# Designs tried in a protein design chat: VH-VL binders against Protein disulfide-isomerase A5 (PDIA5). Part 14

Target 1, 129 residues: Protein disulfide-isomerase A5 (PDIA5), of Homo sapiens (Human) (q14554r378to506)
Amino acid sequence: WMQNPEAPPPPEPTWEEQQTSVLHLVGDNFRETLKKKKHTLVMFYAPWCPHCKKVIPHFTATADAFKDDRKIACAAVDCVKDKNQDLCQQEAVKGYPTFHYYHYGKFAEKYDSDRTELGFTNYIRALRE

## First folded at step 5 (VH-VL)

Design e07 (from g09 with heavy chain T102V I105F, light chain T59Y; framework fv_cilgavimab)
Fold by ESMFold2-Fast, scan of step 5:
Structure e07 (fold): chain C 129 residues (1-129), chain A 121 residues (1-121), chain B 112 residues (1-112)
Amino acid sequence: as target 1 above (129 residues)
Amino acid sequence: EVQLVESGGGLVKPGGSLRLSCAASGFTFSDAWMSWVRQAPGKGLEWVGRIKSETDGGTTDYAAPVKGRFTISRDDSKNTLYLQMNSLKTEDTAVYYCTTDVYEFYGFDYWGQGTLVTVSS
Amino acid sequence: DIVMTQSPDSLAVSLGERATINCKSSQSVLYSSNNKNYLAWYQQKPGQPPKLLMYWASYRESGVPDRFSGSGSGAEFTLTISSLQAEDVAIYYCQQYYSTPTFGGGTKVEIK
């Protein structure tokens, strides 16, 4: 007569599994997806990084704020995944989180300002053409 | 993967016509500005003309040597770019490349393999 | 039309040495509203189409090695290969896209 204790609850959903407006990109679709958007702010991250975990809610809120703007996207790339390592190396990602702004898929600049919803939102709103 | 495949090149006599096609895949063709660039044998690159996306007005622009003789068009339902070449001259002999021109801001990202047009009598 | 002039026409450099290519435009290609130089660099190997290396004069296209760098502003630009590799043997073209696109005449880079 053996019985195991009740199974633990399921693990918390990953950022990619959450219902958000953030575009989760991989090496295979990164360039194609970015070319479709006039402005994309990309967060390169590692799931184990504490600084990344603190920023995720702010970045997600920013993505949700711009969800109805067809020309703007907030995207994320998990640099720990094997399939994304070449992409993160090509984009010169040296630490996590790293934020890059792309204009029609072309790297324009690194974002190094406040890692808050307000900071990201003000940056995106200031983009002029 | 982005692919551009040109076709329709060949030998034609001066004064003749040819229509080149460029089949595009691996990106949202309807959002892209598209250009034709040519290269005469052993020579450098020369821009021929472009067509903007329909969202940006679908307008065309041409280099002076081809203006009035060449017409660029696109069929977004078929992901295909066209170059209609009329009143061909020996000076038009070149490999013709189709290329993506992302709203002119970043140069030409992707190029096809090219198709050779020879204008000779 | 903006005229693009490249120098030298050809350049022989030993493996591991620095290669420098110059490009001049007949007028400024700096767009004051966004402070970007509308200049690109391309690499073309025999039998292949051109490949974009640099845009906005100094921004490296994705996948292009760090040994390639672009510099300059306004009407005078330079492409530098800091340590020439065998695979870098090619013809290099500058191109302006400030107005209707025009290319330089090309610079052939060969191993000495």
Scores: ipSAE 0.000, ipTM 0.572, lowest interface PAE 13.1, mean pLDDT 87

Design e09 (from g09 with heavy chain K52Y S53D I105F; framework fv_cilgavimab)
Fold by ESMFold2-Fast, scan of step 5:
Structure e09 (fold): chain C 129 residues (1-129), chain A 121 residues (1-121), chain B 112 residues (1-112)
Amino acid sequence: as target 1 above (129 residues)
Amino acid sequence: EVQLVESGGGLVKPGGSLRLSCAASGFTFSDAWMSWVRQAPGKGLEWVGRIYDETDGGTTDYAAPVKGRFTISRDDSKNTLYLQMNSLKTEDTAVYYCTTDTYEFYGFDYWGQGTLVTVSS
Amino acid sequence: DIVMTQSPDSLAVSLGERATINCKSSQSVLYSSNNKNYLAWYQQKPGQPPKLLMYWASTRESGVPDRFSGSGSGAEFTLTISSLQAEDVAIYYCQQYYSTPTFGGGTKVEIK
């Protein structure tokens, strides 16, 4: 917020730095966090990936749509971080973005439908009952 | 007002079985996660296990010392929580508390008065 | 499981004086995604069940007097009673809910 003319502008905030309803997870807290939610849709991503950048607003809007439902979470894992490498390998992530649905922490299926707010929201609504 | 009332405690021999009940009122039981917490005489608190919402499939989690011996279940039509205790050991002697487990906070908001289980010969 | 260690085991404090209870976890209970500490405090008076006092390390449960405050982050936590009253005589427990719930051994607060 304070700038001088010779200083470079501050970098744009990362997805993790934005105040959203998306749960940003790391290897250390992934398993325990997923066990606490009936339904979690997880986006495995890389910050440099153009396809990921396009989906982020849609996934964020989906998370915000379900923010008041304590049994549902939309979570994200940055697979480029060294500390997440083992997690992304264990979860068989072969490209970015990859979406997995977990039921009480148990991997249930890969989400391969439309990467839009409508697509994600319809998928999650179908799981709720 | 929220009320939790435990029952079913008593004296049982090692290797025996006992079933505890917790009658709930004053809140929407069917939408609540429930836990059992125990306290051995003169000792601290120990979490026993949890049961999720019945609409969530009645999934359960247990503390390591009771896995395979204890089973938590619920009957939402009766607003009642159960703890089935099998293969009881003297180390299971404790006051058993029924608690509400709020998944937003993961703290135990409401507690019953407890029921004493004594495992001895 | 995460091991919770409380100190001291027992504490005698005069009425109106400050009581301080410490709680250490064997690993961090700070949830990096929401920057909250998954740490609760309970009060247990003689012959009564435990009562939730505090969650997320420093958020008071409804109806808990403001003389009770929680502080700390990560693996080191403190419960403070700023001005001890007679009704505060109890055993106090910390509890983590970052993983499988575990409690500290308790601290008995007595009047001297």
Scores: ipSAE 0.000, ipTM 0.547, lowest interface PAE 14.8, mean pLDDT 87

Design e10 (from g09 with heavy chain A32Y E104W; framework fv_cilgavimab)
Fold by ESMFold2-Fast, scan of step 5:
Structure e10 (fold): chain C 129 residues (1-129), chain A 121 residues (1-121), chain B 112 residues (1-112)
Amino acid sequence: as target 1 above (129 residues)
Amino acid sequence: EVQLVESGGGLVKPGGSLRLSCAASGFTFSDYWMSWVRQAPGKGLEWVGRIKSETDGGTTDYAAPVKGRFTISRDDSKNTLYLQMNSLKTEDTAVYYCTTDTYWIYGFDYWGQGTLVTVSS
Amino acid sequence: DIVMTQSPDSLAVSLGERATINCKSSQSVLYSSNNKNYLAWYQQKPGQPPKLLMYWASTRESGVPDRFSGSGSGAEFTLTISSLQAEDVAIYYCQQYYSTPTFGGGTKVEIK
């Protein structure tokens, strides 16, 4: 009749808590951070979204591949956080994940190709220099 | 708000010189490639030349009609772009626009109001 | 350098009707590595500087109404205004930025 409640397993680390090269941005630093980078690919996401969860490893691998390139950044915005809702509305994010490419902080286009490391890296490598 | 304000235009005789300035505000000027584009009265647009950001080497490129006569420079500490115009010809008469050359994405996305250069005897 | 040719030189269109402007490049402005056409469209009203409308041939600049659309690829491009409004009276220029920038001769759009 005695119940021995087990401690719940520790929560999985959030994407923001993982040791990666992805720049995790919030509404109050988004514009300023992007203006300092020549090329930024931004993933707008929701942590609960299954499609987002599948893409996260691919996007992370892409960020890690370009970590030593000072001109390139891969950034992520959690649109579920209260402080980011205005940002995601302003950027016309209609669903998750959504990928936008910015040049010195100015929106250039929505990325609609393959949501894989190869798709993302090929896109970035094809940016005209 | 992005603003580009040209100055230095005026009347000059053939063979003379003028220096145009473009004061930039509302963006990080030092990160941007900058161009000059001109438009003769009642005519179309003609690219004059560009200067790259210091990070991309700070190099300049010129259209054939002005090569060797015009020099583009920038002072990032003053957020100012310059066009030094030497050996002016009547064919150089135009409104000169300062514009952000947003590299290989937008073309020319922000433009100043322009400054008129008249080359006449 | 690349020569840009626009047609027609001028166009009179009734309010609410479709306006179509053509632009031809002397060589392809399609960059194969990213599949982008390095072609922009500008709008210029009297006494004003040009305003960017369209880049990469078919991507609208922020704030540009959806009645403006760009199409084409390689060396032949079209700017379409689906329902002309009074504020659309202007001269329109195409411009390639695949190599040394060059502009078309312009197309003057007026209300009939």
Scores: ipSAE 0.556, ipTM 0.861, lowest interface PAE 2.4, mean pLDDT 92

Design e11 (from g09 with heavy chain A32Y T102Y I105L; framework fv_cilgavimab)
Fold by ESMFold2-Fast, scan of step 5:
Structure e11 (fold): chain C 129 residues (1-129), chain A 121 residues (1-121), chain B 112 residues (1-112)
Amino acid sequence: as target 1 above (129 residues)
Amino acid sequence: EVQLVESGGGLVKPGGSLRLSCAASGFTFSDYWMSWVRQAPGKGLEWVGRIKSETDGGTTDYAAPVKGRFTISRDDSKNTLYLQMNSLKTEDTAVYYCTTDYYELYGFDYWGQGTLVTVSS
Amino acid sequence: DIVMTQSPDSLAVSLGERATINCKSSQSVLYSSNNKNYLAWYQQKPGQPPKLLMYWASTRESGVPDRFSGSGSGAEFTLTISSLQAEDVAIYYCQQYYSTPTFGGGTKVEIK
């Protein structure tokens, strides 16, 4: 360390490593987890994708807003991970980010509205009423 | 893993009564609407009736052939669905399945193995 | 009471070939407010309970292979198996849940 350039600071935690209310799902637990929640909005993403990076803070804020509602979840799937490639193919994910709404684990519709905290929260609030 | 296990079927004479049970596991039973569907030997499927979740009012609905004779109930503390069958007729002979149906939005997604009810003299 | 009619009653198809099953409802099962057809398809193998394949006419249940597809709207619907496999031998039922649930009479799919 004294004879080499000072080590850079540790890398920023990945989204999965951050302690948020977002449920980070993998192929092995995706279907079982979704069945336990009345409403789940799922973000399928790639960590390198610029559009995904811009949405992550908004989606995280949405998850945190509904953290105390036992019937609601905001979940994310990293489609670049080897273990998730089959899942993302099965769910017909053709680009990133892709948002799907599931009702007790059943695919109900693709979310194509505003990719903002306000857009997501208004959508979820409408589902609850 | 979601499981629905029916029991209580058997042989009964016309005019008799039977109570069927459906033990549920692997999901939050109290959140689901539950239905009974029957299938006479070698025949197609026939919906019998449903019970809504307590959150949605806990109300029951029945197919015309069984109205007034059959009663559906649930015990969420035991994760169990019931079908009380009274005044049984030979036409009630069938395998009885319990199944999940949520708000009638997604069809019947989970089914038990069924229990056979035979009504014969 | 909505009456569901399936055709044909029985269908023999060679492995790898397309199987097509038709279902007709006596009235529309399309709910105009959400633009969804309240129609489901089930597969039943001998000695087994029915298995949900499709809901809202064209949405595949989780775990159902993509060779199964549903189409149609209003009162006329089709279930298609694009390339029949041996494991697909079964009786298939359509069901409406727009009102009090009713099932079609079933279509038996066999290998030719």
Scores: ipSAE 0.000, ipTM 0.570, lowest interface PAE 13.3, mean pLDDT 88

Design e12 (from g09 with heavy chain A32Y T55Y I105F, light chain K36R T59Y; framework fv_cilgavimab)
Fold by ESMFold2-Fast, scan of step 5:
Structure e12 (fold): chain C 129 residues (1-129), chain A 121 residues (1-121), chain B 112 residues (1-112)
Amino acid sequence: as target 1 above (129 residues)
Amino acid sequence: EVQLVESGGGLVKPGGSLRLSCAASGFTFSDYWMSWVRQAPGKGLEWVGRIKSEYDGGTTDYAAPVKGRFTISRDDSKNTLYLQMNSLKTEDTAVYYCTTDTYEFYGFDYWGQGTLVTVSS
Amino acid sequence: DIVMTQSPDSLAVSLGERATINCKSSQSVLYSSNNRNYLAWYQQKPGQPPKLLMYWASYRESGVPDRFSGSGSGAEFTLTISSLQAEDVAIYYCQQYYSTPTFGGGTKVEIK
């Protein structure tokens, strides 16, 4: 045998590796990307965080619901990656998950409501009023 | 690169008319509210008026000193903002700035270099 | 219209010194529904257009150094430059956007 039969199975695909409508951003493209969208809700997260894991399906469903609206985006930043640590510090991320709303790239407010697809979609729809 | 370029300024007599243009590039112009802000030589800033995005109804608002004399319009197909100035007065002499206007969240975040309008007899 | 009053008209401070500019509105610019102060600060250098520094009274615009900070609520606001640099020489304006936008008269900041 060329393989070790006791080797652990390969890891599950990361959120970034899944085909979804969520925009996965890093420090070097964060500002440029947000400026192109009128409304962006950003989820700052850590892949190991249990609360983040529970929210990911809801946030993904929200992104998919708005995928055909060119003015709206749902984006995510992995704050555990070394290259994103400066960004997450600059955005005052103190815990995971943290949700921020940006209007054409400018921070407008922190989202602290329900971490469900319904909560996120109602929030984004209200921004149009 | 985000850019706003004003043009159309010049010398005009009291009672005359002038049309200013602002060419926008590097952002989604059609989604932005746009304002005109003026500054008389050696003086402070004064808001002139705004036009909302078509998405938000495309309506206009004006400062009291210019209401009834000035008209703001936009052509989203050309990414261009306009200011039609009628019945000009000497106190309208100023550098006129084109700026993005996000009233609900913050003030005026991007500005052009301005165009000078001089109203003199 | 809401009247914006700035003080002082001019301010001379040494490099590295703290600079403080005050702004008063004739009525509150705090919007109770979202608990936001509709107050912005701008920097204008000679021959240049104004540049947005602060929005929501205390939120720093992207690219603005952390030596700039805004504080206050309701009708009284302050812009602070914690350690004045040579490039900070400019005229500073406060502006309310709670109603029809109005600007303060400006404060000229100069090096002693």
Scores: ipSAE 0.000, ipTM 0.560, lowest interface PAE 13.8, mean pLDDT 87

Design e13 (from g09 with heavy chain Y103W I105L, light chain T59F; framework fv_cilgavimab)
Fold by ESMFold2-Fast, scan of step 5:
Structure e13 (fold): chain C 129 residues (1-129), chain A 121 residues (1-121), chain B 112 residues (1-112)
Amino acid sequence: as target 1 above (129 residues)
Amino acid sequence: EVQLVESGGGLVKPGGSLRLSCAASGFTFSDAWMSWVRQAPGKGLEWVGRIKSETDGGTTDYAAPVKGRFTISRDDSKNTLYLQMNSLKTEDTAVYYCTTDTWELYGFDYWGQGTLVTVSS
Amino acid sequence: DIVMTQSPDSLAVSLGERATINCKSSQSVLYSSNNKNYLAWYQQKPGQPPKLLMYWASFRESGVPDRFSGSGSGAEFTLTISSLQAEDVAIYYCQQYYSTPTFGGGTKVEIK
């Protein structure tokens, strides 16, 4: 009658819980945070999305590459969270992942190129006029 | 939270001088282009001038009515924008607004509350 | 100097009805290299500083309700409020930033 139910392993760290240079934003701080950076590339995502999961390492590597540049940020918004649904609707996010470039907090364009560290890095470098 | 706070307005006689200040917070001031925009009582908006970020050359531009009389400067170490107004005329009477100026891409996105300058005898 | 002309000077609109404001520039403010119209719209309520509503003629600033829309290209532009709310009573200004910035004369929107 001895029973030791197998405790489930602790859940794997979410992207937000990982120690990276990606700025994880929510509806409450999105506008304020973006306004403090000259260039921000934002990834709107859903944690369950396979396409998002494949891009996360590339986007994270890009954020880490620019961590010492005070004018540049790579930010992410989890559109599945209830508190972020209004934000993702306002930003016209129709699927995941979606990438938007903001200049001092203002939407400038959608990024539709390669979802790789190289693609993101080349795009960001081109923004420095 | 982006905040712009103007100060230095007041009553001055024609031919006099006045210096306005704008204290900025909540954004990277040193990277921003800044403008002054004025509004005479009961009238519309009029751009006064701008100063670019030091990275973009730190140059100034002025509207024709104030050219040669007004000087815009900035102190990035203090996050402060200035407007030095000389040879003031009654036509310079207005509320003066400090604003962020992303002229290349967007209009004036943040504005202070304004400071009133009255030029009269 | 690019001259901005707004019409009408004032309009009274019933709550829930459409308000339309026109803006004309003396020359085109469309920049061919990036295909953007360098035109912005502002809202100013009594005792408050102007608030940016639209930039690049049709892009809504963050936090601006969907009932506000901008249209037009080149030298003729329109700001539309699809269903006027009480909080929309204000003076609206268009502004070009294609060259030295200039503002329209403003349009006062009031409730009937």
Scores: ipSAE 0.000, ipTM 0.531, lowest interface PAE 17.2, mean pLDDT 87

Design e14 (from g09 with heavy chain A32Y Y103D E104Y; framework fv_cilgavimab)
Fold by ESMFold2-Fast, scan of step 5:
Structure e14 (fold): chain C 129 residues (1-129), chain A 121 residues (1-121), chain B 112 residues (1-112)
Amino acid sequence: as target 1 above (129 residues)
Amino acid sequence: EVQLVESGGGLVKPGGSLRLSCAASGFTFSDYWMSWVRQAPGKGLEWVGRIKSETDGGTTDYAAPVKGRFTISRDDSKNTLYLQMNSLKTEDTAVYYCTTDTDYIYGFDYWGQGTLVTVSS
Amino acid sequence: DIVMTQSPDSLAVSLGERATINCKSSQSVLYSSNNKNYLAWYQQKPGQPPKLLMYWASTRESGVPDRFSGSGSGAEFTLTISSLQAEDVAIYYCQQYYSTPTFGGGTKVEIK
């Protein structure tokens, strides 16, 4: 038999388990990691959120587009994880998804434009220096 | 906590030289562009010059009044910024501030307390 | 380079009242590629270094009270203090960082 009828199928890989250019951050490494990158766009999300699920492929494609630029990062924080709840509260995350732009780890602004690969890519390419 | 502490100010005669230092702590100094800004007694703020991070080429830029006389340098291993001032003029009398210069985002976000340079006979 | 002009040079406002400071640049400081105005506002109290209040004309620096707001675009900008507090007595400077940095002449805010 090709399939074992007693074993459930393996769960779909989480975003963190996928090998992409997105930096998956937790409260313990968030500030240290962001300080090492000139520009970081951060997506704060919940895995169960339908709006987040729709954006994840676009955000991932954006991260992959900038993978060879050492000055740029696209990062994600799962606000449902126990380790990240304090971080998401400190960063004033009040809904999912929320997008913040950081310059060498310092918060610059909330990103409120189109939640598409084109929108994210245009935003990042328009950053001065 | 970000701290910038200037030192090296004092009284000097016209034509003399001084070297100012700025000791930085509480942030990754090597990643930051740094500037010097001065303020003459009772007057406003005037940008003196900047030095970029090594990642961005480590180049320097100067305001026209000081170009050719002042030199900005940095020692990332010591988290220290320097301003070498040569051929000093009475017009250079000012409090000199060390500042972080975050490219084209924030302007000057952190400032030191300043050090007074007085150029007089 | 770009010349920054502030008005008024001195402003007296009663506690709890609105204070408005104007800043004009000789050239537009709007960067067309990202639609950001490269203008900052600073507060300087006697014996202290300047403190960043506002960047990109209207984005409040972390820790700056909500009563401070920035507005304007291109070449004309305003810093507003909606309800003046005693601790707000200071000299305020605008600064462009679109090109070689230049500061306005400053506006002294006093209690009336």
Scores: ipSAE 0.492, ipTM 0.849, lowest interface PAE 2.8, mean pLDDT 92

Design e15 (from g09 with heavy chain A32Y Y103E E104Y I105L; framework fv_cilgavimab)
Fold by ESMFold2-Fast, scan of step 5:
Structure e15 (fold): chain C 129 residues (1-129), chain A 121 residues (1-121), chain B 112 residues (1-112)
Amino acid sequence: as target 1 above (129 residues)
Amino acid sequence: EVQLVESGGGLVKPGGSLRLSCAASGFTFSDYWMSWVRQAPGKGLEWVGRIKSETDGGTTDYAAPVKGRFTISRDDSKNTLYLQMNSLKTEDTAVYYCTTDTEYLYGFDYWGQGTLVTVSS
Amino acid sequence: DIVMTQSPDSLAVSLGERATINCKSSQSVLYSSNNKNYLAWYQQKPGQPPKLLMYWASTRESGVPDRFSGSGSGAEFTLTISSLQAEDVAIYYCQQYYSTPTFGGGTKVEIK
């Protein structure tokens, strides 16, 4: 008698499928969404990138830390999706992950410090004027 | 989409009063500073005043020509900005625009269509 | 108040040619702490509100075509429209936001 191979395990949930405080943005809602927040830190990423995978828990924890602050958001853009490729080129994303800070939807600066919850959280707290 | 819709403009006599409203949608109104900018017929742009978000103190500032006569207020529950105009002068005749104010860092990025105020006898 | 002066008042340029608009402030609008010029440019077409084109003197607002560029620092600024298109016919205003906001008198761009 023949035994069929066991069904593969279901794929792990993508970051977007996880219900977190991170705002997952696409090309057609990026500009509009950023204008709704005074401060937004955006992570541009690729799901296949090992460096991105390591940062995701830290960035998610940062988003959760600010979830009740109406002025602050942490957002992510998957640059591998076809519909996001133009956006990632427009934002001059040259590698993954790339972190940009936007003030009322305007690009203000690139974040190049520690890719940890503490690093991100300290950065965002320092932005409060 | 971000929309700002002014209303309340019209004809008023010198010394009269008028209240303008600006209905906002498509963004988190309560987080934004808001300004009023006016433009006299055939002339350039002139800033009138601003109101900060409540989280930044909700304070107001006014241009010298309108200080003491105009009052800016906001109702965040209704996403509405107001301009109360008292002791109107013929020099106040202009199209009045409400604008989003990025704390003066990026200029005025969104504007309404404007409402015409004519002060004439 | 900081006085903004634009030149010329009116400019006629052929389609596809370069348009150059100048803006001068009565004092520097360069903020030394962040090295940014607090200078914006707006486009206004008849019957329409002004539209933000550029902030920090040279940073294009999202959706503004690459043919628009800003330059200058301190008290002297320029807005350049390379290869003028028909839809670029408008009045252009510079504005400082270093202190109480003030606008230039405007420059009308027309097709030659």
Scores: ipSAE 0.012, ipTM 0.613, lowest interface PAE 8.9, mean pLDDT 88

Design e16 (from g09 with heavy chain A32Y K52S S53D E54Y I105L; framework fv_cilgavimab)
Fold by ESMFold2-Fast, scan of step 5:
Parts: structure tokens; sequence; C-alpha cells
Structure e16 (fold): chain C 129 residues (1-129), chain A 121 residues (1-121), chain B 112 residues (1-112)
């Protein structure tokens, strides 16, 4: 509730504030959340990173495509947050974006293919059960 | 935290039957392949058999010494794994462990405390 | 089935010294399509269930200290404890999961 000045429009919502199927994880819940899913593809990112900004719509579309599959998750970790710095160091994140695949919470491999919805979707569909 | 608790072990005579249970908590049980592994007193580990997750319909596979005598099943609504042991032999005397089986990727990553089965006259 | 052979059956190592355990499979457990060795290592302390230490021959399970390392490929593998601690006294087992799972006979590690 403002008095005199006209309120400027609110800033664009952050990725975490958007209502999507992406699981936004922090250091405190990362391990426990991942072990409850058979397959999780995790995007480690920085909000200011231009390359991350380009990938976010593709990664979000991928998460939405698998939203009804209880065994599959697409998750994201903001490595700039103080609470996540230890996590990102422990996971050997050297740059942004970085994509890791976890099987029942265990690191399996780094994803290094196309950073598009098609690339991510093909990767997830090809995972061995 | 992941927890597996076996029960149902005890003393049984040769030719008898026994059913073991494994209660799972702390993870999505229905999404995991599960195995039974046994260890005779003072001896090494021996795989008994496995059952697939729900997407593969709970298909089972068994080690040769127990095939035809033991049956593995699961009740995902109760988060419970079972081992039905029939025609028991003295050679089946062992501590029986239930384990999560990430099949071809990571081996057996979580184990229960085990339950002792003694087959003796 | 693939037969797993461990050596030695037991070894005594002083605190802070290196312990080396060998594991041999009767055939290769290297999967050519993904270039992974389907070999795991377990630690079992008295009265406890086995604990997974290592998978894919050299990948350390989360929470396992850096002093544990796995090496080898194909049919010959080694688990090394670079600086033995008192809590490392246990029996260690190798296991292949390339086919129907089989375990080695175990190696007992104790302090001299």
Amino acid sequence: as target 1 above (129 residues)
Amino acid sequence: EVQLVESGGGLVKPGGSLRLSCAASGFTFSDYWMSWVRQAPGKGLEWVGRISDYTDGGTTDYAAPVKGRFTISRDDSKNTLYLQMNSLKTEDTAVYYCTTDTYELYGFDYWGQGTLVTVSS
Amino acid sequence: DIVMTQSPDSLAVSLGERATINCKSSQSVLYSSNNKNYLAWYQQKPGQPPKLLMYWASTRESGVPDRFSGSGSGAEFTLTISSLQAEDVAIYYCQQYYSTPTFGGGTKVEIK
C-alpha cells in the first residue's frame, strides 16, 4: 500500500518465483530430495549468467514435459546464493550452467550435449532404467 | 534417512518353510529394484535374488542354489519386500539382508541389519 | 557365473600405513559400450551389515573418506587405504555386477 508515487511495475519474477515443474533446491534439501527420484537432471546456474538465461526456458520446458512422471525430476541450484556455495563446490561446479545427472541421488555423469529442450528430453528418454 | 528392517528369521527344520519381510522407509520404495543377500556364519556374502521396480512389473531373478525353492515378492502399498523360503536345507543357514539394488549402475547401496535363519534338526 | 578371487585373505597393517587389497574376476567386467567396470567394494565391520565404499571400480560412494581409492580395469582391481585408521578394521569384499552378482571371499584388515 503506497501513498503518492505511482508504483513501477514489479520486476520480472526470478526463476524460483515462476510456477514451473523445476525443483529449486538448496544445500539443506539437495541430498534428501535427489534420493527420492530415480532420475534427476540438475542445472547449476547463476542468475546473472547470459548463457544460463538462454537455457532456462529450454530446461523449464523439459521439466514441464516430465511433470507427470514421478520418477523423473529436473532440478536447479542457484550457486550464487551463500547457502549453496558449499554444495556447488562439493559438486565440482566450475562454471555456469553445469548439468549433472543423478541416479537415486548418486552422481552418475555430467551432461554436455545440446542445451535445448530437444537435447534434454532425448537424454532423459534414453536413460537406462 | 533410508532404513531397511528385516524380520521373520528363526530356527526351522530341514524341509521346512519360512517367510522373511523387509520394511523400507526414507525413500520411494516402488521405484527401486531390491535384492536379498545372505551370509553364512563366519563366511562371505552370497547374492540370493532380486526383484525389479514397478515399471518392469516386479520381475524376479534367482541364484542357482535357491531357484525353484525361494520366491521374492513385494507390496509397494506397504513398502515391504518378502522372501518366501521353501524346502529349506542346512546350507541355507545364514543372516539374510535386504538391499536396494540400483541394478547395473551402483551395486547394493543400502542394507538392512539382517535377520538370522538357522536350519537345523 | 563370474568367479571373484581376493588376495590376501587377511593382512595386518600399522596405523597410518598403506593397505592394499586385490580382486580378480574370471572374465572382464568392463562394459565396452560405456567404458565402465561393473565392480564394487564393500566394508563390513563386526556385527554390522556391509557398507558400499566404491562403485564402477573407482567412484567413491558419498561420505567415504578420500583415503579409500579403487583402481584397475577389466579383470584385475585394487582397493587401497592410503593411511589406515583404527575405524578401518573390517572385512572388505569386491563384487561384480556385470552379470549375476558375485562376491569375492573377503579380505580381513587388522592392525598389527
Scores: ipSAE 0.000, ipTM 0.586, lowest interface PAE 11.5, mean pLDDT 88

